VHH binders against q9y6x5. Designs and how they scored, part 33

Target 1, 379 residues: q9y6x5
Amino acid sequence: LPPKLLLVSFDGFRADYLKNYEFPHLQNFIKEGVLVEHVKNVFITKTFPNHYSIVTGLYEESHGIVANSMYDAVTKKHFSDSNDKDPFWWNEAVPIWVTNQLQENRSSAAAMWPGTDVPIHDTISSYFMNYNSSVSFEERLNNITMWLNNSNPPVTFATLYWEEPDASGHKYGPEDKENMSRVLKKIDDLIGDLVQRLKMLGLWENLNVIITSDHGMTQCSQDRLINLDSCIDHSYYTLIDLSPVAAILPKINRTEVYNKLKNCSPHMNVYLKEDIPNRFYYQHNDRIQPIILVADEGWTIVLNESSQKLGDHGYDNSLPSMHPFLAAHGPAFHKGYKHSTINIVDIYPMMCHILGLKPHPNNGTFGHTKCLLVDQWCI

## First folded at step 1 (VHH)

Design d27 (framework vhh_8h5u_2)
Fold by ESMFold2-Fast, scan of step 1:
Structure d27 (fold): chain B 379 residues (1-379), chain A 122 residues (1-122)
Amino acid sequence: as target 1 above (379 residues)
Amino acid sequence: EVQVVESGGGLVQPGGSLRLSCAASGGSISSGDYYMGWYRQAPGNQHERVAIITYSGSTNYPDSVKGRFTISRDNAKNTGYLQMNSLKSEDTAVYYCAKTYRGSFYPRYDYWGQGTQVTVSS
């Protein structure tokens, strides 16, 4: 029987939530599986970029999904939403479901994971749902489990994406213990539903399940705003993305725009594209704009207005508040093992190993995940 | 706190046109981190997004309405619009406008109205 893998993402699940709230269902999952306490994601710490990094093992500059809103300087195309189904945006990398279908002649299934409703290199996930945020977790789970049991060729790789706790993290902020406690309890209940459904269908003992996330969340405030309109007129530039990483396309000389912005706020770093720190791996792509502004943690960039958001992400990927976790269970994984940290790009080569796929060239290091796997030696 | 109120719904014949308006109060409809969008829900179905516009003026539409619907906004009036042309019976739904936080991959309806009914029938 070929190995099977279900990859589940709860958007915006900050690693630190595991220490500050109770997760009885997730704890039971981890007891008989593995936990990675921190996953160091890629910069920028946004949903689209990090979800694509998980399934490609590539930094954003390499896979081409460099933000949730993008402009390509060569083709003059603009990307502003997940429902833009133009394959152009996704074609700079080969995600694992495409590799799964082409190398092994197996099927893939997807419930809402970013990119799975788009044909990438002329290959779309064998089974998928067109993105719709109103579709319940239960309906997504029902479809995934149906496809895992009733497909020819067999589904060996499946993905499931859920928008919480990110949506509530933005609305309430991660420090609102009362509201976040309610939201996170609901997430834990969904994990319980997932495990119960897999057990009832006879899938649990032979299925590898990874539960992870793309980023964390940090507290924002009306007292921590950076007003761009106070230092530069909008007539001098086109704004491609705003906060907390602003992508600036100059309408005049780049140096003039840079000089107007460089001293605008002590809580924001201003970079010419070639001066972006190497550690971000965020430079070598036509979709990265000539000037990038990076706000300090908890600071929001605005255009002469207030911001109602109490939580945000997108900040420096060295910040623990931006880190998600990874938990996994199944025949490929040790039982009761805890690991401190991996890079988010390391997930892809690990998944390729579990599925017996040859990974495309990537930025991950298989050695970082060896200790999680029963068929590997850990030093 | 931002509130949005839809108007302009009604009964229209197949092939007809309708313009919906979305008036915002208590805050700007065009704030930088938020999309202004139009969403619809037919009886018994889940919500479907039909148009968004970003702070920079970029727009996006699903294939079902692309070329027929046009989203726009007037920042001075703090009002968004959806121009609907060549209407089909399948466009019958309650239409909602929303100001949704753009930092999330899939936009949440952070601030949205009570909806306006559009019925395409002869």
Scores: ipSAE 0.000, ipTM 0.452, lowest interface PAE 10.2, mean pLDDT 89

Design d28 (framework vhh_8h5u_2)
Fold by ESMFold2-Fast, scan of step 1:
Structure d28 (fold): chain B 379 residues (1-379), chain A 122 residues (1-122)
Amino acid sequence: as target 1 above (379 residues)
Amino acid sequence: EVQVVESGGGLVQPGGSLRLSCAASGGSISSGDYYMGWYRQAPGNQHERVAIITYSGSTNYPDSVKGRFTISRDNAKNTGYLQMNSLKSEDTAVYYCARDLKYGSRWTFDYWGQGTQVTVSS
């Protein structure tokens, strides 16, 4: 039988939550598997970009999902995860479920992972659920496990996405120990349900399971606001994305807009597109706007108003607060192994190896993850 | 501080219609930089997106309400609307207006209103 992999994401699961809260079910999972303590995600540290980087192994400038809200200067199309399912936005890369279906005539299954309800290169996940946040974790899990057991060609790659702890991280902030403790306890219970369901169905011993996330969360405050309206009038630009990375499309001369912004706040860096730091790998795509504003950690860009958001992400990917973790269990993985850090783009070539797929060209390095795997020589 | 206030909810029989309004104060509900959205929460469910409208008038609806609900905006009055037709018992929920600062599909918005109750019952 071909190897099988289930990839699970809990959105916004900051790596250091593992040290500050108790996760009995997750710790039992890790005890007989592997833990990567920090995953260095891609810039910008947002949901759609990082979820697509996990499944393509590419930086955002290469896979084309450069933000949760985008404008393409060449085609003049607008994207929001709220109002567009156009394959145009996703076609700059080939995600692993497409490769899985095309190389070996295997099936893929998806419960809500970004991009899985869109035909990409004329290929949609064999089994999928249209995105709907009101669908319970249990219903998503029931569908995934049904598809893993009852499919021809066999489902060998499956994805499962859950919106927490990101939603609560935004609402309460990561420093609210009372509220975050309740939220994280519920997530740990969902992990327990996942393991129990897989055991009950006879899937657990032969299935590779990865539990990871797209980014972390940092504390925001009413004392840390950058009022963009104090820098520049709305008539001079179109705002493609606001906070903490503002994407500015000038309606007048770019240099004039840049000059109005460049010294407006000591807590915001202002970049012309060609001046964006190379380490971000966030420059070479038509969907990256002519001017990008990057707020310092914990600072919120606003338009002459307060923000009620107590937590946020999107900040510099070198910040530990932006990093998720990765835990994995299954026949491909060592038992009881801990690793310090990998890059989020390294997950893709590792998953391709586990599934026996030839990876598309990517920015990941297989060598960074080889120590996790039983069939590899670790130095 | 931006505030949004929903109105127009109430009790209606199956097959009936309601028009919800969302008035913004302290900031614009609409500009080239903002989407306006309607969301609902029924007991036992997560918040569900009902409709989004962009400044240019582009709209998006889930299949559950598509063809029955229409979102619109009056920029001069700083007010958004949701026209609900052919109402079903399943549409019973508290309806919330939110100003979308392009945070995408996130169910938590900075400018969440207090909500207006819609009950579809005979």
Scores: ipSAE 0.000, ipTM 0.297, lowest interface PAE 12.1, mean pLDDT 87

Design d29 (framework vhh_8h5u_2)
Fold by ESMFold2-Fast, scan of step 1:
Structure d29 (fold): chain B 379 residues (1-379), chain A 123 residues (1-123)
Amino acid sequence: as target 1 above (379 residues)
Amino acid sequence: EVQVVESGGGLVQPGGSLRLSCAASGGSISSGDYYMGWYRQAPGNQHERVAIITYSGSTNYPDSVKGRFTISRDNAKNTGYLQMNSLKSEDTAVYYCAAGKPYRSLYTEYNYWGQGTQVTVSS
């Protein structure tokens, strides 16, 4: 029987939540599986970019999903709800479900993972749900488990995406222990439901399951706002993305816009595209704008308005608050093993190995994840 | 400045009805293409999602309110509504409205929340 993998993402699940809250169901999952305590994500630490990095093994400048809001300078296209299903945005990389369907002649299934409702290189996930945030976790789980049991060719790669704890992290902030405790207990219950459903359907013993996330969350405040309107008039630029990484397209000379912004706030770094730090791997793509503003952790960039966000993400990927975790269980994985840190781009070549797929060229290093796997030697 | 303002809360007997309204205004909300949702928090209980409606009108409800509560919106007025029927003592909570603009993305992040309106179901 071919190897099978279910990849689950809980959006915005900050790694240190595992140390500060109780997760009985997740703890039981980890006890007979593996835990990576920190996953160093890619910059910018946003949902679309990092979800696409997980399934391609590429930095954002290489896979082309460089933000949740984008403008392509060459084609002059804008990424929006009306054209976010345009394959143009997703075609700079080959995600694992496409490789799975083309190399192994097997099926893929998807419940809401970013990109899975888009034909990429003329290939769409064999089974998928059009993105709709209003669809319950239970309905997503029901569809995924139905497809895992009832598909021909067999589904060997499946994905499941859930919007929490990100939405509550934004509303309450990660330091609100009372509210975050309730939210995270509910997520742990959903993990319990997931495991129970897989056991009931006879899937649990032969299925590899990865539970991970795209980023963490940091505390914000009305006392930590950067008002961009105080430094530059709207007539000088087009705003492509706002906070905490602002993407600025100048309408006048780039140097003049830069000079108006460079001393705008002591809590924001202003970069010309060519001056963006190399460690971000965020420079070599036409969708990265000529001027990028990067707010310091916990600071929010605004346009002469308040922000009610008590939590946010998108910040420097070296910040532990931006890091998710990875837990996994199944026949490919050791039992009771803990690992400290991997890069988010390392997940892709590991998943390719588990499924027996030849990975496309990528930025991940298989050696970083081999200690998690039963068929590998760990030195 | 963006504002989200709830109204319509109050005291009602079991089996009664209430209609909550949520008015969103200012900033990025006025340009459209945002989701609206209702959430509740009862004393000592978990924060619970009650209803979500997308800009196109797609809705979702948990089993606890499905068939009793209906969410709707008037995009021209930037106003969302929650019609609550067959109210139970268990529905007693502070109800919060949320609105979020997807930033030219498929996904919605709720950036703006109301201050909450109290709903009490008792005899």
Scores: ipSAE 0.000, ipTM 0.291, lowest interface PAE 11.0, mean pLDDT 87

Design d3 (framework vhh_8h5u_2)
Fold by ESMFold2-Fast, scan of step 1:
Structure d3 (fold): chain B 379 residues (1-379), chain A 122 residues (1-122)
Amino acid sequence: as target 1 above (379 residues)
Amino acid sequence: EVQVVESGGGLVQPGGSLRLSCAASGGSISSGDYYMGWYRQAPGNQHERVAIITYSGSTNYPDSVKGRFTISRDNAKNTGYLQMNSLKSEDTAVYYCAAKRPGYWSTEYDYWGQGTQVTVSS
């Protein structure tokens, strides 16, 4: 029987939530599996970029999903809408479900993972749900488990995406203990439901399950705003993305726009594209704009307005508040093993190994995940 | 509570024009994190995007309406507009205005109007 893997993402699940809240179901999962305490995600620490990095093993400059809102300078195309299903945006990389379907006579299944409802290199996930935020976790789980048990060719790679705790993290902020406790308890109950469903269907013992996330969350405040309209008039630039990383397309000379922005706030860094720090791996793509503004943790860039967000992400990927975790259980994984840190791009080559797939060239290092796997040595 | 309300729909002959308006009230959606979009739904379909506009005025249209429809916004008034020219019978639908945050986490922060009917018939 071919190995099977279910990849689950709870959007915006900050790693240190595990230490500050109780997760009885997740802790039982971890006790009989593995835990990576911190996953160092890619910059910028946003949903679309990091979800695509998980399934391609590539930095954003290499896979082309460089933000949740993008402009491509060569083709003059705009991506500003999650309903934009133009394959152009996704075709700079080959995600694992495409490789799974093309290298082996196998199927893939997807419940809402970013990119799975788009044909990429003329290949769409064998079974998928069109993105619809109104669809319950239970309905997503019912479809995934049905496809895992009732598919020909067999589904060997499945993905499941859930919007919480990200939505509540934005609304309440991660420091709202009362509201975040309620939300995180609900997520733990969903993890319990997931495990119970897999056990009842006879899938649990033979299925590899990864539970992870794309980024964390940090506390924002009305006292920590950067008003971009106080720095520069809208007639000088087109705004491609705003906060906490602003993507600026100049309508006048780039140097003039840079000079208007460079000293506007002590709480943001202003970079010409070629001056973006190398450690971000965020430079070599036509969708990265000529000027990038990076707000300090907890600061929000606004356009002459208040912000309703009490939490946000997108900040420097060296910040622990931006890091998710990874937990895994199944025949490929050790039991009761804790690992400190991996890079988010390392998940892809690990998943390829578990599935017996040849990975496309990627930025991950298989050696970083060896200690998690029963068939590997980590010396 | 933020609400978005459409107006300007109606019956028009093929080749005619209509201008739809979208007013936001009850709070601010003028945050630069929000784009405004127009979507349409004919019976049996999901919402189809017909126009989007970012806070700075960058626009995007599908080929079916490009050159015929123009989206604009007034940030000071929290209003968006859709100018529809050279209307065809295929443009008949309920038109929805949305103030949306890009990305899959938008479920908590999407603001949708109730819809306005546009009928193109002679």
Scores: ipSAE 0.000, ipTM 0.393, lowest interface PAE 11.6, mean pLDDT 88

Design d30 (framework vhh_8h5u_2)
Fold by ESMFold2-Fast, scan of step 1:
Structure d30 (fold): chain B 379 residues (1-379), chain A 122 residues (1-122)
Amino acid sequence: as target 1 above (379 residues)
Amino acid sequence: EVQVVESGGGLVQPGGSLRLSCAASGGSISSGDYYMGWYRQAPGNQHERVAIITYSGSTNYPDSVKGRFTISRDNAKNTGYLQMNSLKSEDTAVYYCARSYTGKWYSRFDPWGQGTQVTVSS
């Protein structure tokens, strides 16, 4: 029987929510599994980039999904929306479901993970759902469990994506305890439903399940705005992405645009592309714009207006507020083990090991996840 | 805070045209990390996204309306538009001006206005 793995993402699940709210179902999952308390994500700390890093083990400059809104200077293509199904954006890397399908006679299944409804290197997930936010968690779970139990060749890798708590984190902010408590309790109930469904179907004891997220969330405020219009006229540049990391495409000389921006705000760092800190691994891709602005935690970049968002992410990946967690249960994992930190790119080679796949070259380090696994020696 | 007033709906024959407007005050109709869009809810159906326009002016449409609908905005008038041509009976719905966080592949469908009824019938 080949090993099976279900990878679940709750978008925007900040690691310290686990310590500040009650999660009875998730805590029962962890008690008989493993917990990684902090996952250091890739920069920029946004949804599409980090979801693709989880399944490729690559930094954004290497896999090509460098933001949720992108412009490619070589081809002059724009990526601004989930309805952009152009494989061009995703073809700079090979995600694990493609590798899973191509190395052995195995199938993959997907309930709405970013990229799974796009043919990548002429390969699309064997079973998938076209992205639609109106589809319930229960319907996504029903499809995934049906495919895990009833497919030939067998589904050995499955993904499940859910938009919360990110959507509510943006709307209410992570410090709104009343609204966040309600949302997080609902997520815990969904985890309970997931476990119960897998037990009912006889899958629980033999399926590896990873529950993780792409990033965290930080509180924003109308008192923490950076108005770009106070520093530079719109005629000098094209805006590719705004906040909290602004991607600036100059319409005039790059140095002149840089000089207008570099002293714009004490709460924002302005980088020429070649001066972006090496630790970000955010430099070597045509989709990274000539000037990048990085706001300080909790600051929002705006264009002569107020912001309606009370929470946001995208900030420096060294910030604990940007970190998700990882919990896992199944025959590959120890029981009751706690680990402090891994890098988000480390998840990919660990998953390849569990599935018996040869990983494509990647930025992850298998040694960082060895102590989670029963078939590895942690000395 | 941003206030919007939607207008331009009405009754049309199949093959007809309508132009919807979304006039904003108190803030921009579209801004950097947000894009504006038009969403609709047909009788008995769930909400669906019809068109979006980003701050840079990039647009996106589902196949059901591609080539027939055009989203635009006039920043000087702080107004967004949806030009609807070659209308079909299946386009009958309440149309909402809405805003979404830029680059989120999920659609939150946070209505910005009260909506405007479009009815396509003979």
Scores: ipSAE 0.023, ipTM 0.508, lowest interface PAE 7.1, mean pLDDT 88

Design d31 (framework vhh_8h5u_2)
Fold by ESMFold2-Fast, scan of step 1:
Structure d31 (fold): chain B 379 residues (1-379), chain A 122 residues (1-122)
Amino acid sequence: as target 1 above (379 residues)
Amino acid sequence: EVQVVESGGGLVQPGGSLRLSCAASGGSISSGDYYMGWYRQAPGNQHERVAIITYSGSTNYPDSVKGRFTISRDNAKNTGYLQMNSLKSEDTAVYYCATRGIYSKYGPFDYWGQGTQVTVSS
């Protein structure tokens, strides 16, 4: 039987929530598995970019999903329509479900993971659900477990995505102990449901399960706003993305726009594309705009308006508040092992190894995840 | 599932007026908290922001339409409006209504309508 892997994402699960709240079900999962305490995600620390980095092993400049809102300067296409299923945006990389289906004639299954309802290189996940936030975790889990029992051809890679705790993190902010405690307890209960369902179906002992997230969350405030309209008149530029990373397409000379923005706020950095810090790996793509503004942690860029968000993400990926964790259990993983940090791009080559797939060229380093795996020597 | 539907487009003579309506429903709209905006695109031009309104009613306009266009919303009906006065030939474009959930993961505007044609011509 080929090895099987279920990849689960709880959107916006900040790593240090594990220190500040009780997770009895997740703790039991980790006790017989592995924990990576911090996963250093890619810049920008947003949902679509980081979910695609997990399944491709590539930085955003390489896989092409560089933000949740994008403009491609070469083709003049805009990505800002939720009904736009254009493969153009996703075709700069090959996600693991495509590789899984094209090698060894295996099937993939997906419950809501970003990109899985789009044909990529003319290949869509064998089983998938069109994105719909109203579908319960239980319904997603029921579909995934049903598909994992399909034997012709076998489902060997499955994904499961859940919108919390991100939605509540935005609404309440990560410092709201009362509301976040309730939300995180519910997530822990869902993890308990997941494990129980897999045990009842006889899948638990032979299935590799990864539980991770795309980013963390930081506290925002109406006292920490950067009013972009105070810096520059909107007639000088087209706004491609706003906060906390603003993507600016100049309508006049780039240098003039840059000069109007450069010293406007002490709480944001303004970069010409070629001056974006190399450590971000966020320069070499036509969808990265000529000028990028990066707000300091907890600051929100606005257009002459107040912000109702009490939490946000998208900030510098060196910030611990932006980091998720990774926990895993199954025949490929050690039991009771704790690791400090990996890069989010390292998850892809590790998953390829577990599944026996040849990875496409990627930015991950397999050596970073070796200590998690029973068939590897970890020095 | 979030759905955005525009209405009120048409042909009007220079100096005339039109009122566009935008009805939003489903998903994050049902939660009540979201921003609304209007964008337009004329042939050969990029999308241009026309107006933004926050849930609390704060508004923003480009100089090209400021004083002529007014955005408003009825939160109880999940409907936004764009009142366009003193229309010029340069206002001819397809007008798109867009919504962005306050707690949304997606860019400045998450959900776009199909667009409604506004033609200012004699």
Scores: ipSAE 0.000, ipTM 0.289, lowest interface PAE 14.1, mean pLDDT 88

Design d32 (framework vhh_8h5u_2)
Fold by ESMFold2-Fast, scan of step 1:
Structure d32 (fold): chain B 379 residues (1-379), chain A 121 residues (1-121)
Amino acid sequence: as target 1 above (379 residues)
Amino acid sequence: EVQVVESGGGLVQPGGSLRLSCAASGGSISSGDYYMGWYRQAPGNQHERVAIITYSGSTNYPDSVKGRFTISRDNAKNTGYLQMNSLKSEDTAVYYCAAHRYLSGTKWDYWGQGTQVTVSS
């Protein structure tokens, strides 16, 4: 039988939640598998960009999903909704489920992972669910496990996405220990359900399972707001994305808009596109706007209003609060091994190796993940 | 460039203890970019991994040495250690220290020249 991989994402699972809360089911998973304590994600530290980086191994400027809200200056198209199914936005890269289906005569299955309900390069996941946040974790798990056991050609790559703890992280903030404890205990119980279901169905011993996330979460406050309306009038620009990274499309001279924004707040950096720090790898794409504003950790950019968000993400990817973790179990992985850090783009070439796929050119480095794998010598 | 040098090898009786040291020079392994490992090769045998330690102190051991050997690192002194207890004749080997960089692939791996450990009466 060919190797099989299930990739699971719990949106917004900050790495240091593992230190501050108890996860008995996740700890049992890790005891017999591997843990990467920090995953350095890509900038901007948002859901769609990082989920697409996981499955392509590319920086956002290369795969084209540069934000959760985007504007393409060449085609004049707008992307602003998780239900946007225009392949145009996703066609700048080839995600692993497409490679799996085209390179090998194998099937892919998907429960809600961003991009899996869109035909990309004329290829859609063999089995998929249209995105709907109201569908329970149990229903997603039932579909994925059914497809893993009852498919021809066989499902060798499967994905499962869950919106928590991100939704609660935004609502309560990561410092709300009472509410976050409840949410994280529920997630740990879902991990227990996942493992039990795989064992019950005879999948557990032969399936590689990766549990990861796209980003972390940081505490916000109504005392830490940047009012953009105090800096510049609405008539001067079109707002493509707001917070904590604002994407500004000037309606007048770019230099004049920049000069109005540059000294507006001590808690925000203002960049002309060509001045965006090279370490972000966030410059070479038409969907990156002429002026980008980057708020300091915990600061929210607003338009003459208060923010109800007590937690947020999207900040500088060097911040530990923005980092998720990665845990894995299965025949490809060592047992009881802990690793300090990898880049989120490194996950893609590792997954290609596990599945026996030839990776498309990517920004990941296979050597960064080889210590996790039993068929590699950690030199 | 980084250079790593092992010390502390020698002859010891069965049941004895030895502590190996691995000193880095020419660059710092004190950053979070490096994990460290100890490896051994006995005459006629394949190269074997003995211990791994990450910057944060997470460790991994094969069953052959688990409970007897302890890897540690002193990031401030740019050094790694292998404490070997309850030594057996089958632990006789040349022991190698390596510093491995997480975020740049195998190009940045630094290996020592090895130190001999002999367990005999």
Scores: ipSAE 0.000, ipTM 0.113, lowest interface PAE 21.4, mean pLDDT 88

